# VH-VL binders against Histidine kinase CKI1 (CKI1), part 1

Every score and structure here is a prediction.

Target 1, 134 residues: Histidine kinase CKI1 (CKI1), of Arabidopsis thaliana (Mouse-ear cress) (o22267r987to1120)
Amino acid sequence: RVLVVDDNFISRKVATGKLKKMGVSEVEQCDSGKEALRLVTEGLTQREEQGSVDKLPFDYIFMDCQMPEMDGYEATREIRKVEKSYGVRTPIIAVSGHDPGSEEARETIQAGMDAFLDKSLNQLANVIREIESK
Below, numbering starts at 1 at the first letter of every chain, in headers, positions and changes, except where a header shows other numbers; Kabat numbers aren't used for antibody chains.
F, E and O stand for the ipSAE by ESMFold2-Fast, ESMFold2 and OpenDDE, each averaged over both directions (binder to target, target to binder). V2 = 0.75 x the mean of E and O + 0.25 x the DockQ between their complexes.
[cut] stands for letters that were removed.
The coordinates of atoms that the task and the answers printed are left out; those that the model quotes come from them. Centres of patches stay.

## First folded at step 4 (VH-VL; framework fv_recaticimab)

Design a10F (from r8d with heavy chain Y106F)
Fold by ESMFold2-Fast, scan of step 4:
Structure a10F (fold): chain C 134 residues (1-134), chain A 122 residues (1-122), chain B 112 residues (1-112)
Amino acid sequence: as target 1 above (134 residues)
Amino acid sequence: QVQLVQSGAEVKKPGASVKVSCKASGYTFTSYYMHWVRQAPGQGLEWMGYINPSGGSTKYHQNFKDRVTMTRDTSISTAYMELSRLRSDDTAVYYCARELYSGEYFDAFDIWGQGTTVTVSS
Amino acid sequence: DIVMSQSPSSLSASVGDRVTITCKSSQSVLYSSDNKNYLAWYQQKPGKSPKLLIYWASTRESGVPDRFSGSGSGTDFTLTISSLQPEDFATYYCQQYYDYPTFGQGTKLEIK
């Protein structure tokens, strides 16, 4: 189960199609950081209430860094706060149109993100393999 | 053979609700988004919304958001569209349609149900 | 919503004629990152469901005859039927999928 978060409809659709082509069977989409936070929080609550062995509602999240209202960094920080009470950590991959510099790399780490992916998605397959191999 | 088979025609009074079903066969139901499109007599096609049958997430067009509910039952590969508080101008043929998934991505509609005629009259 | 406008709204033609239908979008449906136009064409016969003919503006769906072709980019698109056959009399719709789906109003192709 993968969650793709991006306020741009086409970017979400492209990412979803590429993930499906690579064998990811369940891809959910949402268009805001606030909605991503809601989906993760509700999923964690439901799994705890049901006594599920698999506590994570998503195996990983692709989070666009630049979104209006609640950006990807803020959404990630809020998700990390919620996850602490459940003792879990979902891999969150930063997605950005900017080249990753040292400053952006620091922001990604400080927000609690686990990896970085350019919006061109050229490295999508490599990022997925790296996450799944760990 | 890939098919979408819809429930039969309905006649409803204003203010009632209608629930149309769409049963998928010949493919993995949860792998393709399911869209709902309607067509009033002599008019064009109007998109209503979609459901991702895998997780159950939905997106509705603003014109229908307060009256439509889309659901699915993965155990029988069936999608549902319920429209409430019916008006005479809801008289239309309602179609379910599968989003094409080929290569990178698509949401052109490659497979359509046969349509369900819903007539709203007093 | 992206508004789709088709022209003409209807036209009369004879078997063997070359027919062109035009579709305009209120904003570009060309995605710069993959250089694809998110536009499809459908054929609908009376009492039947729509049938996909063309996607990606110019890619013909499997089983669709070579006489159907799509062209255009950005905001201006054309569907061409090079030699009209009796079974081609139908209503044709363009659809964008760059954003949430919207359709043109349709072009009805009638026998002269």
Scores: ipSAE 0.112, ipTM 0.731, lowest interface PAE 5.8, mean pLDDT 86

Design a10W (from r8d with heavy chain Y106W)
Fold by ESMFold2-Fast, scan of step 4:
Structure a10W (fold): chain C 134 residues (1-134), chain A 122 residues (1-122), chain B 112 residues (1-112)
Amino acid sequence: as target 1 above (134 residues)
Amino acid sequence: QVQLVQSGAEVKKPGASVKVSCKASGYTFTSYYMHWVRQAPGQGLEWMGYINPSGGSTKYHQNFKDRVTMTRDTSISTAYMELSRLRSDDTAVYYCARELYSGEYWDAFDIWGQGTTVTVSS
Amino acid sequence: DIVMSQSPSSLSASVGDRVTITCKSSQSVLYSSDNKNYLAWYQQKPGKSPKLLIYWASTRESGVPDRFSGSGSGTDFTLTISSLQPEDFATYYCQQYYDYPTFGQGTKLEIK
């Protein structure tokens, strides 16, 4: 299962379409960092209460860096705090309109995100393979 | 060197608001989260919340979220904490503090402001 | 919130003494994936800001004398001052940063 977090509906639609073309059947969407935090927190709590061996509610999270109220950096920081209680770490991939060499790309890695992907999504398959092969 | 310099002491009436400033120098202001911690007379330390100076995102403790607003001005490397609807039990020293490391969620505090005394009395 | 409990609330000691202060958390602050305890210790002198002494339960902050040491894991932590000096009389606080920061109530170290 994959979670796509972006306050822009067109960005979510494009990302979801590319993921489905790559064979991902379960794509969940939300439009804010606050909602992403809620979904991850509730999913982790429910799985632990049920004694599930599969503890992760999502295999990957694609997180837009720039969202109103709670941005992607803050959402990632909050998710990481929750995950410490469960002993897990979900791969979180930053999605931004800035290029990978910018100050913002550096900030996404420092916030605890696992990879950076520009909004063109041209490197989507390569980023996923890189994380999985690690 | 790295330092945080806070605004001077304030005396307020119940129901008023107070806005405390914290000016950072000696490091990249936007690289470290800024936290606010208060201490009532003769009491321990109480975390109020933080602001990410880069994006401006904030997180407030449940006890303060209805009355606190944290902001920043990156052009002058200054963070602000405003507490509204003041009560006598808001009398405290208010500190700004920098997180230990800009990397991975290190919410320990290596640099502290000198503190701002806020007295609320009628 | 993770509740931090310190003991004793106050302690009287003499210069040269070995002093031990304890801190307990209501839940573990050890993250198994990185094997780190998200716990810090601070020193506060009257009229002054708190000063970071120790982070990651046992790592001394730069400039902190080696007579200060931290130990423990999970829920039980100790700050030790091996040979108390006059400048060490202060209030000491533990703080967890596993979740949103919370502090112990403090231990006041007083002269005998």
Scores: ipSAE 0.006, ipTM 0.542, lowest interface PAE 15.6, mean pLDDT 85

Design a11P (from r8d with heavy chain D107P)
Fold by ESMFold2-Fast, scan of step 4:
Structure a11P (fold): chain C 134 residues (1-134), chain A 122 residues (1-122), chain B 112 residues (1-112)
Amino acid sequence: as target 1 above (134 residues)
Amino acid sequence: QVQLVQSGAEVKKPGASVKVSCKASGYTFTSYYMHWVRQAPGQGLEWMGYINPSGGSTKYHQNFKDRVTMTRDTSISTAYMELSRLRSDDTAVYYCARELYSGEYYPAFDIWGQGTTVTVSS
Amino acid sequence: DIVMSQSPSSLSASVGDRVTITCKSSQSVLYSSDNKNYLAWYQQKPGKSPKLLIYWASTRESGVPDRFSGSGSGTDFTLTISSLQPEDFATYYCQQYYDYPTFGQGTKLEIK
């Protein structure tokens, strides 16, 4: 189960298509950091209330870094705060047009994101493999 | 046979709420997004929002955001659309529609319910 | 919202005629990265649900007669029926799916 967060509809659609081609059957989408925070929070609450063995509402979150109001960095920090009370950590992958060496890319790590992915999504399979190998 | 079957016609008074159901059959309910579209008498099609039946996440059009709630029950493959605080201009045929996807993802609507007529009058 | 404008609002034609319906979007629905136009056409008969005819601006849905064709790119699109049949009496709608769905106001086709 994957969550794709991007305020640009076409970017979400393309990412969803690439994920489905890789065999991901369940892809959720949302268009803001606030909505991503809500979905994760509600999912964690629901799974706790139901006594679910699988406590994570999403296996991965692809988070666009630049969104209006609550950006990807702020959304990630808030998600991490909520997750701390549940004792879980969802892999959050930063999606950005900035190079990994830029100041923006460094902010993704400081916000609590687990990996960086260029908006072209050329490294999508490699990023997922890297996270799973840990 | 892939099919969406909606609940029957409703007559409501202004200020009431209406809840329309859409039962899916012939496919995996959780694999396809479900959209709601309405059509007022003699007018065009108006998109209201969608629900992802897998996780239950929703997105509502700004015009309906404060009055609409979309839910689903995966055990009976049924989606619901509830519209509250009804006005006379909510009189319309309400449709559920499945968002098509295959090797390429796209939100063209390939399967539609038969429609539910909702009349709001006193 | 992306605004969709159709013309004409209605037209009358005879069986066998070639008919063209136009659809314009307020912004481009062509995604340069995949070179696809996110535009669909639907047919709706009185008292019935809409039926998908065309997607990706020009790809005909399975089971749709080949007299229906779509063309155009970016902001300007057309639906053509090459030889009208009696069963084509209906209202036709264009729809963009580049963003959250929006529809044109419809074109009512009346067969003389």
Scores: ipSAE 0.032, ipTM 0.661, lowest interface PAE 6.1, mean pLDDT 85

Design a12S (from r8d with heavy chain A108S)
Fold by ESMFold2-Fast, scan of step 4:
Structure a12S (fold): chain C 134 residues (1-134), chain A 122 residues (1-122), chain B 112 residues (1-112)
Amino acid sequence: as target 1 above (134 residues)
Amino acid sequence: QVQLVQSGAEVKKPGASVKVSCKASGYTFTSYYMHWVRQAPGQGLEWMGYINPSGGSTKYHQNFKDRVTMTRDTSISTAYMELSRLRSDDTAVYYCARELYSGEYYDSFDIWGQGTTVTVSS
Amino acid sequence: DIVMSQSPSSLSASVGDRVTITCKSSQSVLYSSDNKNYLAWYQQKPGKSPKLLIYWASTRESGVPDRFSGSGSGTDFTLTISSLQPEDFATYYCQQYYDYPTFGQGTKLEIK
């Protein structure tokens, strides 16, 4: 189960299509960092109430870094705060139209993101393999 | 073989609610987004919103957000669209439509239901 | 939202004619990252649901006769029927899916 977070409709559509092509059957989408935080929080509470062994509502989150109001970095920090109370951690992949610089790399790490992916998604399979190897 | 079959015509009074069903067959129901589009008599097509049948997440057009609810039942591969507080200008044919998956991208609507006529009159 | 405008609103033609219908969007529906136009064309006969003809501006849906073709890019698009058949008399709609879906007002193709 994957969550794609991007305020740009077409970017979300493209990412969803590539994930489906890779064999991901369950792709949820949302258009804001605030909505992503809500979906993760609700998913965690539901799984805790069910007494589920697997407590993660999503296996991966693809988070656009540049969104109005609550950007991807802030959304990630808020998600990490919520996750601490549940003792879990969802892999969050930063998605950006900009090549990561030193400052962007620092922001990604500080926010608690696990990887970086360009919006072209050329490295999507490599990023997934990297995360799954850990 | 892939088809969407909708519930029958409805006649309602202003202020009532209507719930239209759309039963999918011939494909994996949870793999494609389901959209709702309406058409007033002699007029064009108007998009109302969608539901992702897998997770149940929805997105509604601003014009319908306060009156529409889209749901689904995966056990019977059926999507539902409920429109409340009906007005005379809600008289239309309501369609469910499947969003095409075209390789790497989602696309436009490749399969449509036959339509459900909803008439709102006193 | 993206406004779609079609012309003409109606057109009379004879079997065998070449017919062109135009569609204009209020903003570009070309996505620069994949170089695709998020534009579709539908056919609707009286009392029937719309039928998808063309997507990605020029890709013909499976089972659609090759006399139907789409062209254009950005904001200006054309649907062409190269040799009109009796079953082609219908209303035609363009639709963008670059943002949340919006449709043109339709072009009614009538027998002359």
Scores: ipSAE 0.222, ipTM 0.754, lowest interface PAE 4.6, mean pLDDT 86

Design a12Y (from r8d with heavy chain A108Y I111Y)
Fold by ESMFold2-Fast, scan of step 4:
Structure a12Y (fold): chain C 134 residues (1-134), chain A 122 residues (1-122), chain B 112 residues (1-112)
Amino acid sequence: as target 1 above (134 residues)
Amino acid sequence: QVQLVQSGAEVKKPGASVKVSCKASGYTFTSYYMHWVRQAPGQGLEWMGYINPSGGSTKYHQNFKDRVTMTRDTSISTAYMELSRLRSDDTAVYYCARELYSGEYYDYFDYWGQGTTVTVSS
Amino acid sequence: DIVMSQSPSSLSASVGDRVTITCKSSQSVLYSSDNKNYLAWYQQKPGKSPKLLIYWASTRESGVPDRFSGSGSGTDFTLTISSLQPEDFATYYCQQYYDYPTFGQGTKLEIK
């Protein structure tokens, strides 16, 4: 189960298509950081209430860094705060048009994101494999 | 092999609610988005919204957002569209339509249900 | 919403005629990152659901006769039927999927 967060409709559809092509069967989308935070929070509370062994509502979150109101960095920080109370951590992958060596890449780490992926998504499969391998 | 089978025709009074079902078969239900599109008699196609059957997330067109609810039941591969506070101008054929996976994108509608006629009259 | 303007509203033609239907979007539906036009064409016969004919502006759906062709880019698109057959008399709709889906108002193709 993967969550794709991007305020651009076409970007979400393209990312979803690429994930499906890689064999990811369950892709959820949302268009804001606030909605991402809500979905993660509700998913965590629902699974805890059900006594689910699998406590994570999503296996991965692809988070666009640049979104209006609550950007990807702020959304990630808030998700991390919620996750601490559940003792879990969802892999969150930053999606951005900036270079990995930029000042923005530093903000990615500071916000609590696990990896960086450019908007072309050319390294999507490699990033997922790297995260899964620890 | 892919089929979308919708519930039967409904006749409702103004102010009532109607719930249309769309049962999918022949593919993995949670892997494709389900859209709802309506068509008033003698008029064109009007998009109402979609649901992602996997997580249950929805997006509604602004004209319907206060009256429409889209849900799904993954155990029976069925999507639902409920429209409340019906008006006579809600008289239409309501279609479910699957968003095609074209290799990189989910975009156009490759399979449509047969349609459900909803008539709203006093 | 992206507004789709389709013309003409109706068209009378004879079997064997070449027919063109035009579709214009209020903003470009060409996505620069993948260089694709997010535009489809559907055929609808009376009492039936729409049937996909063309996607990505110019790609024919499997099983669609080659007399149907789509062209155009950005904001201006055309559906062409090179030699009308009796079964082609129907209403045709263009649809953009660059943003949330919107349809043209339809072109009814009638027997002359």
Scores: ipSAE 0.006, ipTM 0.633, lowest interface PAE 10.6, mean pLDDT 85

Design a3D (from r8d with heavy chain E99D)
Fold by ESMFold2-Fast, scan of step 4:
Structure a3D (fold): chain C 134 residues (1-134), chain A 122 residues (1-122), chain B 112 residues (1-112)
Amino acid sequence: as target 1 above (134 residues)
Amino acid sequence: QVQLVQSGAEVKKPGASVKVSCKASGYTFTSYYMHWVRQAPGQGLEWMGYINPSGGSTKYHQNFKDRVTMTRDTSISTAYMELSRLRSDDTAVYYCARDLYSGEYYDAFDIWGQGTTVTVSS
Amino acid sequence: DIVMSQSPSSLSASVGDRVTITCKSSQSVLYSSDNKNYLAWYQQKPGKSPKLLIYWASTRESGVPDRFSGSGSGTDFTLTISSLQPEDFATYYCQQYYDYPTFGQGTKLEIK
């Protein structure tokens, strides 16, 4: 199960299609940081109530850094706060138009995100492989 | 051999619900998003939403989100579109349509069902 | 929603004519990351479902005759039929898929 968070419809569409081609059959989408926080929070609550062995509602989250209202940085911080009470950590991949080696990309990862992916998605397969080897 | 075959014409009264089926054959049903598009008599095409038959996730156009439900049954490769609280201006031909590419979704449609005429009249 | 505007609403033509149908989008449907225009053209005959003719603004669907061609980029698109045949009298629709799908109003191609 993967969650793709981006306020831009075409970016979500392209990311979802590439993930599906790589064998990811369950891709959920949302268009805001607030909605991402809600989905993760509700998923964690439901899995705890069900006594699920897998406590994570999503195996990883692709989070656009620049979104109106609650951006990807703030959404990630809020998700991390919620996760602390459950003792879990969902891999969150920053999706940004900044260069992978830029100061902004480094700061994005430092905000609680686990990896960086350029909006071109050229490194999508490499990022997935990196997450799965974690 | 790729086909989408829809259920037959329906006549409904205002306030009723209608459920249209779309049976897929000749391809892997779960590999392509399924869309629903309608066309009122003498008018153009209007997109209603889609379902991903694999996971069952849906997206509805804002104009329909309070009245439409899209589901599927993978055991019989069939998608369903239910529209509730019907109005006379819901009279239209309803089409199911397959997304252009397997493994990605593009919201362009290469294969279409034959259409289901839904007439809403008292 | 992205608004699609087609012109003309109808046109009359004779077999052998070159016909041109225009489609304009309210915003660009060119995606800079893949350099593709998310624009399709459909043909619909009376009592039949639409048939995909062109996608990515200029790519012909398999089995579509080469007299059909699409051109344009960004906001302005054209469908051309170079030598009209009797079976081409139909209504033609453009559709963007850059955002949630929206269609033009249609152009009815009628026999003169």
Scores: ipSAE 0.007, ipTM 0.638, lowest interface PAE 8.8, mean pLDDT 86

Design a4P (from r8d with heavy chain L100P)
Fold by ESMFold2-Fast, scan of step 4:
Structure a4P (fold): chain C 134 residues (1-134), chain A 122 residues (1-122), chain B 112 residues (1-112)
Amino acid sequence: as target 1 above (134 residues)
Amino acid sequence: QVQLVQSGAEVKKPGASVKVSCKASGYTFTSYYMHWVRQAPGQGLEWMGYINPSGGSTKYHQNFKDRVTMTRDTSISTAYMELSRLRSDDTAVYYCAREPYSGEYYDAFDIWGQGTTVTVSS
Amino acid sequence: DIVMSQSPSSLSASVGDRVTITCKSSQSVLYSSDNKNYLAWYQQKPGKSPKLLIYWASTRESGVPDRFSGSGSGTDFTLTISSLQPEDFATYYCQQYYDYPTFGQGTKLEIK
């Protein structure tokens, strides 16, 4: 189960298509950091109330770094705060149109993101393998 | 093999609600987004919104956001579109349409339901 | 919303004619990352649902006769029917899917 977060419709569509082509059967989308936070929070609450053995509502989250209102970094920080009370951590992959410099790398680490992926998504399979190996 | 079959024609009074169904067959229902598009008599096509059958998330066009609800039942591969507080200008043919995202070549509505005529009259 | 404009609104033609329908978008529907135009063409016959003809501006859907072709890029697109057949008299719509879907107003192709 994967969540794709991006305020741009075409970016979400392309990412979803590539994930589906790789064999991901359940892809959920949302267009804002606030909606991502809501979906994760509600999913965690529901699974705890149901006594689910699988505690994570999503196996991965692809988070666009640049979004209006609540950007990907802020959304990630807020998600991490919620997750702390549940004792879980969802892999969150930063998606960005700019190359990661020292500043961008610092921002992703400080926000609590687990990996970086360019918007071209050419390294999608490699990023997934890297995260699974950790 | 792949097809979308919609519920039958409806006649409603102003202020009522209508719920149209769209039953999918011949493919994995949760793998494709389902859109709703309407067409008033003699007019063009107007997009209303979509539902992701996998998680149930929806996106509605601003013009319908206050009155439309899209849902699905994965156990019977059926999507629903409910439009409330009907007005005479909601008289239209309502279509469900599938948007594929699994193939490199497909990025448009490749399969459409036969349409459901909704007439709103006093 | 991206506004789609078609021309002409209607046209009359005879079997065997070459027909051209034009579609213009208010902003580019070309996605630079994959170099694809997110534009489709549909055919709709009276009392029937729309049928997909062309997607990605120029790719013909399976089962669609090769007399139908799409061209253009960015904001200006064309649907061409090279040798009109009796079954081609219908209304044709362009649609962008670069953003949330919007359709042109339609071009009604009538028998002359």
Scores: ipSAE 0.051, ipTM 0.698, lowest interface PAE 6.6, mean pLDDT 85

Design a4V (from r8d with heavy chain L100V)
Fold by ESMFold2-Fast, scan of step 4:
Formats: structure tokens, C-alpha cells, sequence
Structure a4V (fold): chain C 134 residues (1-134), chain A 122 residues (1-122), chain B 112 residues (1-112)
């Protein structure tokens, strides 16, 4: 189950198509950091109410760094705060137009994100493997 | 065989609500977004919104957002579109349509329901 | 919304004719990252649902006869029927899916 967060409609569509081609059948989309925070919070609450052992509502979150109001960095920090009360951590991958090898990629990880991915999504499969292998 | 089968024609009075169903078969219902498009007599096609059948999330065109509700029941692979506070200018054929992803890319509507005629008259 | 404009609103033609229908979008529907035009063409016969003919501006849907072709890029698109057949008399719609879907007003192709 994957969540794609991007305020740009075409970027969400392209990311969704690439994920489905890789075999991801359940792709949820939203267009803001606030909506992402809401979906994660409600998903965690629902799983706790059901007594689920696996409390993660999403296996991965692809988070655009640059969004109006609540940007990807702020959304990630808020999600991490909520996750602390549940004792879980969802892999959050930063999606940005910046070069993946730039110093900004380090700042992304320091903000609570687990990996960095360029908007071209050419490294999508490699990023997922890296997160899975630890 | 991939099919979308819609409920039958409805005749309603102004102010009433109508709920149209769209039953999917021949594919994994939760893997494709379902859109609703209407067509008034002699007019063109008008997009109303979509539902993601997996999570149930919806997006409505602003012209309909105060009156439309889209839902689904994954146990019977059926999507629903309910339009409330009907006006005479809501008289139209209502279609459900599957949004396709051609492997790597977002794509157009490859499969359409047969349409449900909704007539709103005094 | 991206506004789609079709021309002509209607046209008369004979079997065997080459028919051209145009579609213009109020802004580009070309996505530079994948170099795809997010534009489709549909055929609708009276009393029937629309049928997908062309997607990505020029890719023909499976089962659609090769006399149908799409061309264009950015904001200007064309649907061509190279040799009109009796079953082709219908209304044709263009649709963008670069943003939330919008359709042209339709072009009715009628017998001359």
C-alpha cells in the first residue's frame, strides 16, 4: 500500500503509473501535506482500534518536498510526531526536483525522511530496494 | 471480459436524489480509478469526479461538489454516484468509466458503462 | 479547468472521404518529463457510450481500425479518418487528462 503526496496533478499521475508498473496494486494519492498527515493519523487510529499487529497504514510514502502551506518537510515532521505515540515508523521518501546527489538530499534525511528521489523517478526501484535491505 | 454494467433509467422530481450504480467485472476492481461523466440531451460530455475504489478517496468537480457523493462496495465490485437536490438541468445520461494506466503512464478511459438515463421533470 | 475547443461543430462527408477534426487546448497538455501529450479521442454513436479511439494524442487503442490516426502536440491536435466508412458516422470528442478531465464540445460527422 503506497501513498503518493504531491500538489501537482500530473506528477501524482506519473508516479502512480510507474508504481503500478512495478507491481504496486494499491496506490493512494493526495494533494497536500495536511491531507497526508490526516490519512496517516486516521489509518493509525483505525488499526489500533482493530487491534492490528501491523499498525502501518502505508508501506511507503512518496512525499513531494515543495508544496503550498505545509511543505513535505513539515508534513514529515508532523507525521513523525504522531507515529511516536503508536511506536511505528513509515518509510517516507522525499521527491524533489533537486539533484539526488546534492547537499539538500542530506537535509531531507535529517528532517525525518528515509530516502531521496528525483522527480524523474528513474531511481525508484533502487530506492525501494535500499530501504527494504536497510 | 472487462465490463461496467450500470443500473436502469430513473425518473425523478426536482429536489429528489438519485443513486446510480456501476458494477465492474473481468478485472481487479480496486486497481483502477472509476470516473463519472454525464451527457445532457444533445450536449457534450461533462466530467463529474472520480473515486479510488481501493481506499475510497474521491475528487469532485467544483460544479458538483456540494451535491454529489461517490462511494463503492468492494465486496460486490460496485461503484455508486448519488446526486442530490436534482434540477431539471440534471437530466442527462450518466456514465461510469474506468481510468486506465498503460504500464508506466496515466491514460484515458478505456472502458465505459452503458449509461443510465436520469430524467428530472415536474 | 483546461478548456478544450473542437472544430468544426459538424461536418458532412461521403464514404471514402478523408476527414479531419481539430482540437485545441487552452494550455499545453504535453508533459515534458515523459514527452507525452495527455490527449484522447472518443467516438460516440447515437444511444451508445463513448468508445476510446486514440490516447497519448497518437496511440491507437487496440481493435481500432488503422484508418483512424491522431496527431499534434502541445495545444493543437487532429483526428484523421483516412477513408471514411459507413460505420464512422458518429460524434467525436477530444479529452485532455493532463489535469482533471475536460472534453471538447464534440464534432458531429454526418452523411453528405
Amino acid sequence: as target 1 above (134 residues)
Amino acid sequence: QVQLVQSGAEVKKPGASVKVSCKASGYTFTSYYMHWVRQAPGQGLEWMGYINPSGGSTKYHQNFKDRVTMTRDTSISTAYMELSRLRSDDTAVYYCAREVYSGEYYDAFDIWGQGTTVTVSS
Amino acid sequence: DIVMSQSPSSLSASVGDRVTITCKSSQSVLYSSDNKNYLAWYQQKPGKSPKLLIYWASTRESGVPDRFSGSGSGTDFTLTISSLQPEDFATYYCQQYYDYPTFGQGTKLEIK
Scores: ipSAE 0.064, ipTM 0.716, lowest interface PAE 6.4, mean pLDDT 86

Design a4Y (from r8d with heavy chain L100Y)
Fold by ESMFold2-Fast, scan of step 4:
Structure a4Y (fold): chain C 134 residues (1-134), chain A 122 residues (1-122), chain B 112 residues (1-112)
Amino acid sequence: as target 1 above (134 residues)
Amino acid sequence: QVQLVQSGAEVKKPGASVKVSCKASGYTFTSYYMHWVRQAPGQGLEWMGYINPSGGSTKYHQNFKDRVTMTRDTSISTAYMELSRLRSDDTAVYYCAREYYSGEYYDAFDIWGQGTTVTVSS
Amino acid sequence: DIVMSQSPSSLSASVGDRVTITCKSSQSVLYSSDNKNYLAWYQQKPGKSPKLLIYWASTRESGVPDRFSGSGSGTDFTLTISSLQPEDFATYYCQQYYDYPTFGQGTKLEIK
């Protein structure tokens, strides 16, 4: 179960296709930080009400850093606030056109994101493997 | 083999709601996005929105977002489009269409339903 | 929305003619990362649903006769029918899928 958050339509479609090619069967998309926050919040509430063993609505969230209104940094901070009441943490991967070693990439981790991924998604499999190793 | 079969024609009064169904067969329903496109008599094609049948997430065109609801039932491979507060200018043929998947990304609409005629009259 | 401008709105032709239809987008539909134009062409006959002819601006859909060809890149696109057949009289639409889908106004191809 993966959530792809990006206000750019073609970027979301390309990311979804690459994820499905890698064997990810359930890929959800949304085009704003506010919608991402809503989907995570509703998913957490529903799973708690159902007594689900798996408390996370998504295994990963791919979050574009640059979005209008609520950017990826703000969306991540708000998601972390909601998750605090449930005692969970979803891996959130920053997606940006900047290099992984840039200062901007380092700042994404300080905002509560778990990893950084270039917009080309060439390192997608490596990033997932790194996160799964904890 | 791959087909989209839509529900039959509807005649509605202004202010009513209409719910059109689109049943998929011959492929994995949850693997392809489903779009809805309408066409008024003698007019061109107008995109209304889409649904991802896997998770149920939707995106609606600004012109329809306050009146349209798209849903699906994965157990019967069927997508639905409900349009509320109907006006006479909602008279049109409504199509469901599958977004093609090439393995790397999604493409154009390769399969279309036969269309559902919705007439809104007093 | 990306605006699609299609021309002409209608044209009359005879069997055997070479026919060209043009389509212009208000912004580029070329995605630089994969070098593909997210532009499709559809054929619609009266009382029928649209049928996909061409995607990625120039790739012919399986089963579509080779007399149909697409060309162009970025903002300017053309659909060509090299030798018109009786079954080709229909309305043709271009569509972009670079952003949320939008269609041209259509070109009605009529018997002369």
Scores: ipSAE 0.192, ipTM 0.746, lowest interface PAE 4.6, mean pLDDT 86

